VH-VL binders against q9vpl3. Designs and how they scored, part 452

Target 1, 224 residues: q9vpl3
Amino acid sequence: RGKINIQRPKAPHYERARVVAVTQPKYPELPKAKSCFKTRAERTQQQQENPYNEIIAREVRNWLDHSRLVAFFHLSSITADDIFRVRVQLHKQNLHLKSYGSKIIEQAVKNTRYEAIVPLFHSNHCIVFSPDPEKTAALLRIVRRVPQMVLLGGIVEETMLSRNQLVAYAQMPGLHAVQAQLVQTLSQAPGHLIQQLQAHQNSFVQVLDVHAKNQMNEETPKST
Below, E stands for the ipSAE of ESMFold2; O stands for the ipSAE of OpenDDE; V2 stands for 0.75 times the mean of E and O plus 0.25 times the DockQ between their complexes.

## First folded at step 16 (VH-VL)

Design D166 (framework fv_anetumab; at its last look DockQ between E and O 0.33; V2 from the best seeds 0.70)
Fold by ESMFold2, look of step 16:
Structure D166 (fold): chain C 224 residues (1-224), chain A 121 residues (1-121), chain B 111 residues (1-111)
Amino acid sequence: as target 1 above (224 residues)
Amino acid sequence: QVELVQSGAEVKKPGESLKISCKGSGYSFTDYWIGWVRQAPGKGLEWMGIIWPEDSFTRYSPSFQGQVTISADKSISTAYLQWSSLKASDTAMYYCARDYGIYESYYFDYWGQGTLVTVSS
Amino acid sequence: DIALTQPASVSGSPGQSITISCTGTSSNVGGDNYVSWYQQHPGKAPKLMIYEVKNRPSGVSNRFSGSKSGNTASLTISGLQAEDEADYYCSSYTSSKTPYVFGGGTKLTVL
């Protein structure tokens, strides 16, 4: 076997090229029009062709309002079967994998403190929503099977967290997760601080009750 | 109390099939990855593969791809390691272990007691 | 294909501190990559001693500590005791195809 000389015309390798062409897998080639990046004009045309954008934006708002955990991922090329399998595994943990266009996200978060997330959607992406912030560890354990999902960051209890902060949050004992949220809240404006303290207080009481039950059940395993 | 209990030692001849087991208890078996690790006599540890027991999604080490089959039966909280045709070089201790890592963290926090497989003619 | 290099053996006297090294590359030990350490007594299963470079699981003595500098991770055992005599393995993530790579192991002898 010799090296393939890519600088030379393929005429001397005609018979070898014929064999290779017959034996190579024949995969569909993706059109460039399906690339993950859009121009401004393409977005305007898509919005014109999708008259229900506000209905979908309401869906996103509803997810944001009812989700105490939101995680943002960059999504590289992945088969539909692989992404479906991970969606099923996430769903079993009350984790909901979604994807929306950047225009829809912009409409959903307009005039809110979450407007900063819009640039995350200029590339291929997906979002995971959950009402259960304690499921962050489960999320990050399941997505290990999909290296195409790259964590960018998230929102926990209405506080934006970086990638590293979200991973650190997931590793905390349940009670200390509430304390970490309080520290994050203290760096915000006074009005938001009051709301965050009230949310953390409710979460803290809930976590304390779980810990009391866990101590009562010290003799039994926690993992089923 | 997390526990992984493996099937007993096996003595086999080259060309025979074998399926060894690893039963998990004391935790939610389908919520964590299970890995298999090989240790030849007097040698070090060698990762073979990992499984997500809920749907049996499996990832193999390149060194073991096509050499073994990893499977699970979630209804009885059991993972399996299987050979269709054993070789003398398959003589080793085989451990199952639970992975507790998240995101880019990979480590085994609980290990089974091991299953000794001896293949000789 | 990727190898983590450990010394074949290390020895020390009771009460001494010793360090076991684990050297890899920027792709498996260096940078933000995690390293774990396992202790294995003869005829027994491995036991996790350190995860994510420096974290101790519950029930592991604080005499065991982990660190990393450049492409080398280190396991340090202070106040060496007879029960510490065992084989020690490091492990790291390398790629999605090889998320676990073990070092060759280090035999610790307590004199």
Scores: ipSAE 0.799, ipTM 0.899, lowest interface PAE 0.9, mean pLDDT 80
Fold by OpenDDE, look of step 16:
Structure D166 (fold): chain C 224 residues (1-224), chain A 121 residues (1-121), chain B 111 residues (1-111)
Amino acid sequence: as target 1 above (224 residues)
Amino acid sequence: QVELVQSGAEVKKPGESLKISCKGSGYSFTDYWIGWVRQAPGKGLEWMGIIWPEDSFTRYSPSFQGQVTISADKSISTAYLQWSSLKASDTAMYYCARDYGIYESYYFDYWGQGTLVTVSS
Amino acid sequence: DIALTQPASVSGSPGQSITISCTGTSSNVGGDNYVSWYQQHPGKAPKLMIYEVKNRPSGVSNRFSGSKSGNTASLTISGLQAEDEADYYCSSYTSSKTPYVFGGGTKLTVL
């Protein structure tokens, strides 16, 4: 009775091996955990089939038309939780963080003055809208908490600004402050101008007086 | 006028806990980052960390991560710096400061008067 | 450790112009214009003198000016006065992880 080598069982006869191979329950390959990350293609396809795309596009256009401040951000590996926290903080400042698909943005801005923004939306992005351009500084302070939000640029008072221009804008004293400064400067200008004009006139009169005095002194004949 | 007022000088022993305060006034306390800066005696300035007072989001310098805790109470416009266990090496002047910068521009425009912490056996 | 390098000390006579340098790397000083300067008198809190390389806060004398060339930022004090005797620190943004880095400080002595 041949010692059944339990450690190296003899390979079953070819026919038995075939039957075992065929009868082995093909456990359905565990669906490869579809990475919850819908491929860009899947996201794009879903957006195309959505009958609401036009509605959403109209919404985006409406936001663009009614916002005096629009800021565009790239999102680099940001978590939903981080986005939520930032959204809450922004909302407290009347800043509205929205995210739309690239196709929706394209549809929304097609044949509009905003068409130039389309290239900014090739990746994960979000948009912050505000009716108040004075909130630009507040926005840029809040987004510090999320380094994954990369500023791409924005629109302020219907003017498209680069990243650097938007930052520069935020650093400027508010329009009202600038206007106030301008008014102050302008209000001081007339006083200085008047002083300068008067100084020139006075100087001119003095020179004329000296000239007249010198002429009078030359006309006095030395009564030898 | 913007002002940051810090708590008074502290004399402590090693191993003791400490919490110092910084009260902001003259501005919206929740709209600006508050930072803490350490200055050891005769040494330079060292950034410790910053806090967003609205929701108490904090960021620490790697050198101070886990060594101190920065917190805030927005209801009373106060930021805090605390130690669970002080060391002699913690002897320093501590400043709170308001960050007025935006985005990647980081700078402190207003500073507290400083709190001297002395840790001696 | 991204360190900003400052001279330990600088001296000048009243009325002279002096310059304090702050040398970093391309990732900090050499990058965007995010250099700040602080003045600290003995026993006092630091005071912001320059932000974003060249901007002066309100109330800071026009004798103070900032500039940058390459990886070196400079604070220039013109018309040096006795009251300018203090420690000066530069600061720069480096990364999101370490947004603040201070220089070692420069002691300015007015002779």
Scores: ipSAE 0.861, ipTM 0.941, lowest interface PAE 0.5, mean pLDDT 87
ESMFold2 (binder alone), look of step 16: mean pLDDT 90; pTM 0.927

Design D167 (framework fv_anetumab; at its last look DockQ between E and O 0.31; V2 from the best seeds 0.71)
Fold by ESMFold2, look of step 16:
Structure D167 (fold): chain C 224 residues (1-224), chain A 121 residues (1-121), chain B 111 residues (1-111)
Amino acid sequence: as target 1 above (224 residues)
Amino acid sequence: QVELVQSGAEVKKPGESLKISCKGSGYSFTDYWIGWVRQAPGKGLEWMGIIWPEDSYTRYSPSFQGQVTISADKSISTAYLQWSSLKASDTAMYYCARDYGIYESYYFDYWGQGTLVTVSS
Amino acid sequence: DIALTQPASVSGSPGQSITISCTGTSSNVGGDNYVSWYQQHPGKAPKLMIYEVSNRPSGVSNRFSGSKSGNTASLTISGLQAEDEADYYCSSYTDSSTPYVFGGGTKLTVL
């Protein structure tokens, strides 16, 4: 539907606040008392769910480990036919549309740098995984036909990006040159690969910082 | 080099059918939306509809819903605009154009040369 | 149809700067909605001059610039030249059923 209807809200503060919460590290410490003194209900529930949840959580970990592009969407009510047709179009571009429960996501990212993404999955959602970060523009072009999929942000090359940062990444000049450089790097020794990837990663961070600053300036009270 | 080449001018009578074409080259045809834009003589531009050529998913402007059919043949990188029964008011220049926008961005970066359709008795 | 309002014509002398306005509502031009601008010479297809409010595609002269304030987008042409004489159309997103709403067009005359 349109940009001003209920199904596709444009609430920069809401979307930005969610992404910022995801990008901020949580304190690594856990309550020691909880880990030592679980209730009977917690132990029973954990035992009943872990075998099935662990299998699915391993699938999510495998997707995260093998995906250089991960995009997160809020998903409004949509017909099964419409989401199926989009899934097919995404799949043709090596983009894999998935949905997992928040508990499974929490288990999959526990003790990782991505633990902060869990709140994104409290409401109805979907995730797109791909080994091909150069397909970000293709993803964002295809999902235009589905107003029910509202972009929240993503992960590119293990770096968490806001919605605006991911869109900027997709439009960045020289994306083909970055992809060509990556192919050339993969043909070289591992030490050389790390050095070249770090240089390109720093370039991406600088572009993303500019976009993040522009977004923060939009929320600052205007002069005049 | 991205090109959109449209079929030639058409002179038709009211009630006749017509199918005009738009062939894309120099890019991956199934990776971009193709739109159709109408321009009546001496008038401005009007968006008619848009198609995703890979699976022929279409969206029509409310003003043109049910009046035309937009389709594509991805095997020959060609989009089509089709009337089952032309009216004199269909006399206009018709453009196809590639949409290059992503997420919330909608704009036509390359345009065909246009197909003049004249419908008269 | 909701049309974007453009002046029917504008004129300027060579070397001057001229601005063409495109006025809509908070639901199309206003807010964070994108606006694009197209140039059309007589008998020719439109050509994209500005996208996403202010971005210039490759191959478009830097004399063309775009901006937006409130519900009004503006195309500015500096250093006006004879070849700039053409019709100019703005376009904006409105909603998913009408992602392309065009203005009525502005005829630019170079005196």
Scores: ipSAE 0.805, ipTM 0.906, lowest interface PAE 0.8, mean pLDDT 80
Fold by OpenDDE, look of step 16:
Structure D167 (fold): chain C 224 residues (1-224), chain A 121 residues (1-121), chain B 111 residues (1-111)
Amino acid sequence: as target 1 above (224 residues)
Amino acid sequence: QVELVQSGAEVKKPGESLKISCKGSGYSFTDYWIGWVRQAPGKGLEWMGIIWPEDSYTRYSPSFQGQVTISADKSISTAYLQWSSLKASDTAMYYCARDYGIYESYYFDYWGQGTLVTVSS
Amino acid sequence: DIALTQPASVSGSPGQSITISCTGTSSNVGGDNYVSWYQQHPGKAPKLMIYEVSNRPSGVSNRFSGSKSGNTASLTISGLQAEDEADYYCSSYTDSSTPYVFGGGTKLTVL
């Protein structure tokens, strides 16, 4: 009776191996956490079949038209959970995170002033909308939580901004503060202008006085 | 005015647990990151971690990952730094600070007064 | 690992201008504009002096200025005063995993 080598069990007979392979509880592959974000292929396929693409495109236009702040993000490998968490945080600040297919975006912005944004949407992306441009700083603080969200640029007060410009905008004192500063600066400007004008007038008068004095000195005949 | 007030100095023995606090006031506590910075005696500043107080999302320095726990209670505008088991090497000044930066700009504009933690046998 | 190197100490006389350097090991394009400087007096908390290479917070003297050239950021203190005697730390962004890195600190002595 051959010593059953327990250290190197002989591979079961092919039939047994087959039965074992079939009877092995197929642990349901933990559903690969399907990124809530459909692959580009899945999104494209859905867009082709969806009679509602026009409706969605109109929605996108509506968001663009009514938002004073729009920020565009590229999404790298990000989990649905991370997106959800950041969405919740953004929502608390009245920032609305949306994701649309590239074709929908293209359709939405076709023949509009926003057409220039189309090249930004070649990959996985999301858009954040807000009616309040003052929330730009808040947005950029929140998105720190998700390094996979890469800022591409945005629209603020109907102006297209690059990534760097949007960051710079967010760093500026609030529009109202800047406006207030501008008003203050402008209000001080007349005083300076008046001073400069007066200085020029005074200088002119001084030059004329010197000229007049010099002419008077030349007309004094040397009484020999 | 923005202010961060930290809990008082602590004297502990090795192996003891400790939780120190940092209370923010004068601003919206949930809208800014709070960081913790360690400074050992006669040494430089070391970043430990940051927390988003609104949902307590936390990020740690690799050197401090698993060594400390950063938490926050937004209801009372307070951030915490805690140890489960202190070591003599944990003797240091600990600062909380508000991060005012945006996106990739990280800097602390307001600092707490610091909490001195002394761990001695 | 991005390390920031500062001189251990610098000294100057009252009224002079001094510069503290902070040199990084890598030119990470993303970190190039995100250098901050902190002043720390003995027994006190650090104070932000410069952020984003050259910006001064409100309340910071205009004697403090920041600049950057290549991989080296610099803090310049003009018209040196006795009150400027302190430790100075630079900080920089590195990556999303380690967004804060401090330099080793520089002790400024006013002679």
Scores: ipSAE 0.870, ipTM 0.944, lowest interface PAE 0.5, mean pLDDT 87
ESMFold2 (binder alone), look of step 16: mean pLDDT 90; pTM 0.931

Design D168 (framework fv_anetumab; at its last look DockQ between E and O 0.34; V2 from the best seeds 0.68)
Fold by ESMFold2, look of step 16:
Formats: sequence, C-alpha cells, structure tokens
Structure D168 (fold): chain C 224 residues (1-224), chain A 121 residues (1-121), chain B 111 residues (1-111)
Amino acid sequence: as target 1 above (224 residues)
Amino acid sequence: QVELVQSGAEVKKPGESLKISCKGSGYSFTDYWIGWVRQAPGKGLEWMGIIWPEDSYTRYSPSFQGQVTISADKSISTAYLQWSSLKASDTAMYYCARDYGIYESYYFDYWGQGTLVTVSS
Amino acid sequence: DIALTQPASVSGSPGQSITISCTGTSSDVGGDNYVSWYQQHPGKAPKLMIYEVSNRPSGVSNRFSGSKSGNTASLTISGLQAEDEADYYCSSYTDSSTWVVFGGGTKLTVL
C-alpha cells in the first residue's frame, strides 16, 4: 500500500481558497526576451486568436447568462480518459463541463458583476454550467471520483457562493425549495391552494419574520 | 423507502467461483455510489471498494485489488461482488451499502442485510 | 491493516456518559476530514449514528453526539441504556484515496 499523505493531490480547501482570493493573478505575458522571430510568431498567433477569442468569449457569456448553477474548480493533472468519463457522467445530469483561458474569461465577464472570478483561472481549471441549480448535489457526488477537481466556489441563481456555501446549498433544503413549493401551490387548482399554504406556513412565517425585522430596522419610529 | 436486499447465504469450497448480489430500491440507483464491506467472523469492518453504477467505474482497496470484482447491472438496479476462485480466508459476512456523501463527505447511510459466505473443505 | 485506532472495549453503568475514541493521523481524522460512526448489534448490519463529525441522521437519539479534536474523534453516549451495548466503528477517508477506512471497532458493555 502507498503512503496516504504523500499522494493526496489537493491542499486543504480553506487555505487554498484564501490564497486565491488574496492574490491578483497576472495573465501570462508573452516573453519579450525572445528573438524577433519568436515575437513575430507570437504576434501572428495573437492576431489569429482574436476571432476565436471573441467567439469563445460570447459562448462563455451565453453560458453564464443562461446557467442558474456555475461551479468553478481548480484542475490538477488528470488523464484525458478520466476527465472524459466525468464529463459524460455530468452531461447525463444536465451538467456541462467546460474549460477556457483566463483571457477569454476576462473578456466574457467584462462590465459584469462577475469580474471578480478572473483570478480563479490563473492556472489549470474547469467550470461546470447548468440550468438546474437542484443538480448541485449530483455534481458534487460525481466529482468525488476526481480528487484532481478541487472546488473553488460557484454561482447559484446569480449569487456568488464560496466553496463552503456551495456545499451547504447542495446539502440542505433552503429558500429555493420553499420557493419551488410556493410556485407549485400557486399553480394548483383553487381548492388545494389554502391547504398547501397552511402546510408550509411555518417556513413562510420564518421568511416573513426576517423581512419584517429588516423593515423595522429601516422604518422610522413615531413613538418617540 | 431506500432498501438494499442482498442474495442469500452461500456455502462453497475453495477454488469455486461465486457472485453475490445487492439490489437497490426506493431511490435512483444510478445516482449514488455503492460500496462493499467485509467482516470476517469476530472481526471488524473492512472497506473493499465502491462502484458508480451508471458507468461501472470502480475503486478498490489496495488489499482487495485483483482479489474480487465489483460490478453492476443498472438495468435491474443491482450491484455484484464476485470471486473467480474462493479461498478459505474469504469466509466472512459481506455487506453492500449506499454512500450518500457529496464532495469530501463519505458515509454509508443504508446497508444491506449482509450475505454470509462460508468457504470450507 | 488498521487505519484508525479505537479502544478494544469500554464499559459503563446505566445512566452514565461514555466516550469512545477514534485516533488517526492528520491525513485522515485530523484537519478538515470528516468522520462517521456506526453501531452494530450482534448479528445485525451496521447502522449510521453520526456523519460529518457531529451530525445525527433522523431517528438517532440525541444521547449520541460526535466531536473531533486534533487527530482524535469521539463518540459520546449520554444516559447509557442497555440497548446501547454493541460494537462501534469510526470511519474516515484518507487524503491519498479519499475513500472510507474503518477503525478496529470498540465493544461497549453496559454493566
């Protein structure tokens, strides 16, 4: 048997996520010390990349705009066969595994609230997109077979979530589960509407109590 | 209700082959990991390996790699544990269990009733 | 091979609190790794009692609690009852495999 500690492919999640959040990555610079022929080749490559960069950036923007779940992973060394098998399993759950260069990600999120994600892509990575935020648990169950995929965080319903927040979202019933139950209640025949609202009243009362406390904090008292 | 039902007890001789089964019901069988756990008579639990039933991806304990075969037939929601040539040391209780954890959480929330395998001459 | 160390046996009287330890290394029980606990009565399959260090599944008495400090996880049973007499196993994953390994088991005797 091999030594367990020597071959673990990932660092502690808390410390890795903190380091990524604090440092501002620099995009790879074209080496300026190379000969003029290498620089000319790099300029030619850059010109050929412009049409592809814009097309791919539009693809990324389209995924971000139409996905209610986006998960970001650091990707360590992995075989093409292993990542392909995971991509297939994810696709069966309407989870779409993609990878893009950091320059393309920066173009895609320019002038959006998501500009803060760019530092996550300074090294090898992958992203999972899905229209189905309820598939977060399925995502995290499938990726257990791939310790090389280290969860960094994600976006659920246009809200940025840390690693811990995304895992917690996947494990617990939340406001989204209550929202889905409410939508189903309002869509049902009138005869059942009152029963379902009363059955879920404790959850709605808890949400309303939070909103009422927020409104009282913003309300001007007249009793003084 | 989630249920894992295993095949009945087996009495075998050394050198014989054996395939025992674990049928899952009450949940989406292909959406969860299934593990196999061995317990020799009077001894503790030993992890043998796990399977992702949708594509039959497996991982074995180093102690059991090459000693057994874990497989699944997703069309009938059944996982299998198989020996090509039994040894007397294979005498044990064998459990299947569902692994419900996500990401870095690993735990068996539902267990089969166990299959006693006795190998003696 | 034994990945996690448990005492071979512990005992207590009805109504007492008892603690079962599970000691590993920084690569399994230590750090941020999760630990689970299983109860096994004679002739029965194991039953999940604690998951993710300290969580109880539905149907498990609040007399059972879990904790972890350093490389040692603990299962505490308060208000000890006769039916608590069983074997108890801890489990954790290892950093290199991320799959479950078990402790050697602890026989709890209720006097």
Scores: ipSAE 0.733, ipTM 0.864, lowest interface PAE 1.1, mean pLDDT 78
Fold by OpenDDE, look of step 16:
Structure D168 (fold): chain C 224 residues (1-224), chain A 121 residues (1-121), chain B 111 residues (1-111)
Amino acid sequence: as target 1 above (224 residues)
Amino acid sequence: QVELVQSGAEVKKPGESLKISCKGSGYSFTDYWIGWVRQAPGKGLEWMGIIWPEDSYTRYSPSFQGQVTISADKSISTAYLQWSSLKASDTAMYYCARDYGIYESYYFDYWGQGTLVTVSS
Amino acid sequence: DIALTQPASVSGSPGQSITISCTGTSSDVGGDNYVSWYQQHPGKAPKLMIYEVSNRPSGVSNRFSGSKSGNTASLTISGLQAEDEADYYCSSYTDSSTWVVFGGGTKLTVL
């Protein structure tokens, strides 16, 4: 009776191996945690079949029209949980994170001033809306949490801004503060202008006086 | 006026636990990141980590990951740095600081006065 | 390893201009505009002197200025004064794993 080598069991006969392979409980592949973010293909397919695409497009337009701050982000391999967490934080600041399909965005912005944003939405993306442009800094502080959210650009006060411009905008003192500074600067300008104008007038008068004096000296006949 | 006030100096033995605090005032505590920075005696500044006080989201430097715990209590506008087991090498000045930067810009505009932690046998 | 390199020490006479350099090991260090500078006097907390390469916070003297060329940021102190004697640290954003890095520090001595 051949010593059953427990350490290197002989491969079962081909037929047995087949039966074992077939009878091995196929543990259902743990559903690959479907990224809550539908693939582009899945999103596109759903959009084609959705009779409400127009309604959603109208919603997007409404958000765009009523938002003073709009920020566009690319999403790179972000989890649903991370999105949820950041959404909650943004919401606390009255920042509204939304995600729409590229086709919906295209439909929403077609023949509008926003049409230029369409190229930004070729991949997974999200949009953050706010009625308050002063929240731009808050937005950009919060999104630090999620490096997978890559800022692409935005719209502030109906002006389209690049990524760098949006960051620069956020770094500026609030519009009101800037306006206040501008007003202060402008209020100081008249005083300087008046001084400069007066200086020029005074200089002109001095030159004329010197000229008049020189003419008087030339008219004094040398009484030899 | 924005101010960060840290807890007082600590003298501890190796193996002891410690929690130091940083209280913010004069601003919305939950709207800014708070960072911790270590400075060993005669050495430079070392970034330890940062926390978002609103939900206590925290990031650590790889060098400090698992070595310390950063936490916050937003109800009292206080951030914490804690050790479960101190080492002699933990002897340093510890600073909390407010991060005023945005997006990829990180800079600390207000600093606490520092907490000196001395760990000696 | 992402690191910021500073000279260990610099010195100058009162009234002179000195420059402290901060060099990143890679182009990724400091991004185009994410370098900050801190002043630290002995026994005191660091003070922000420059942020985003060249911006001065309120209350910081105009004698302090920042610039960047390539992967090297520079802090320039003009009209050097005795009170400027301190340690200076640069800082920058690095990558997703380490958000903030400090330079090794530079001791400025006013002769």
Scores: ipSAE 0.853, ipTM 0.932, lowest interface PAE 0.5, mean pLDDT 87
ESMFold2 (binder alone), look of step 16: mean pLDDT 90; pTM 0.932

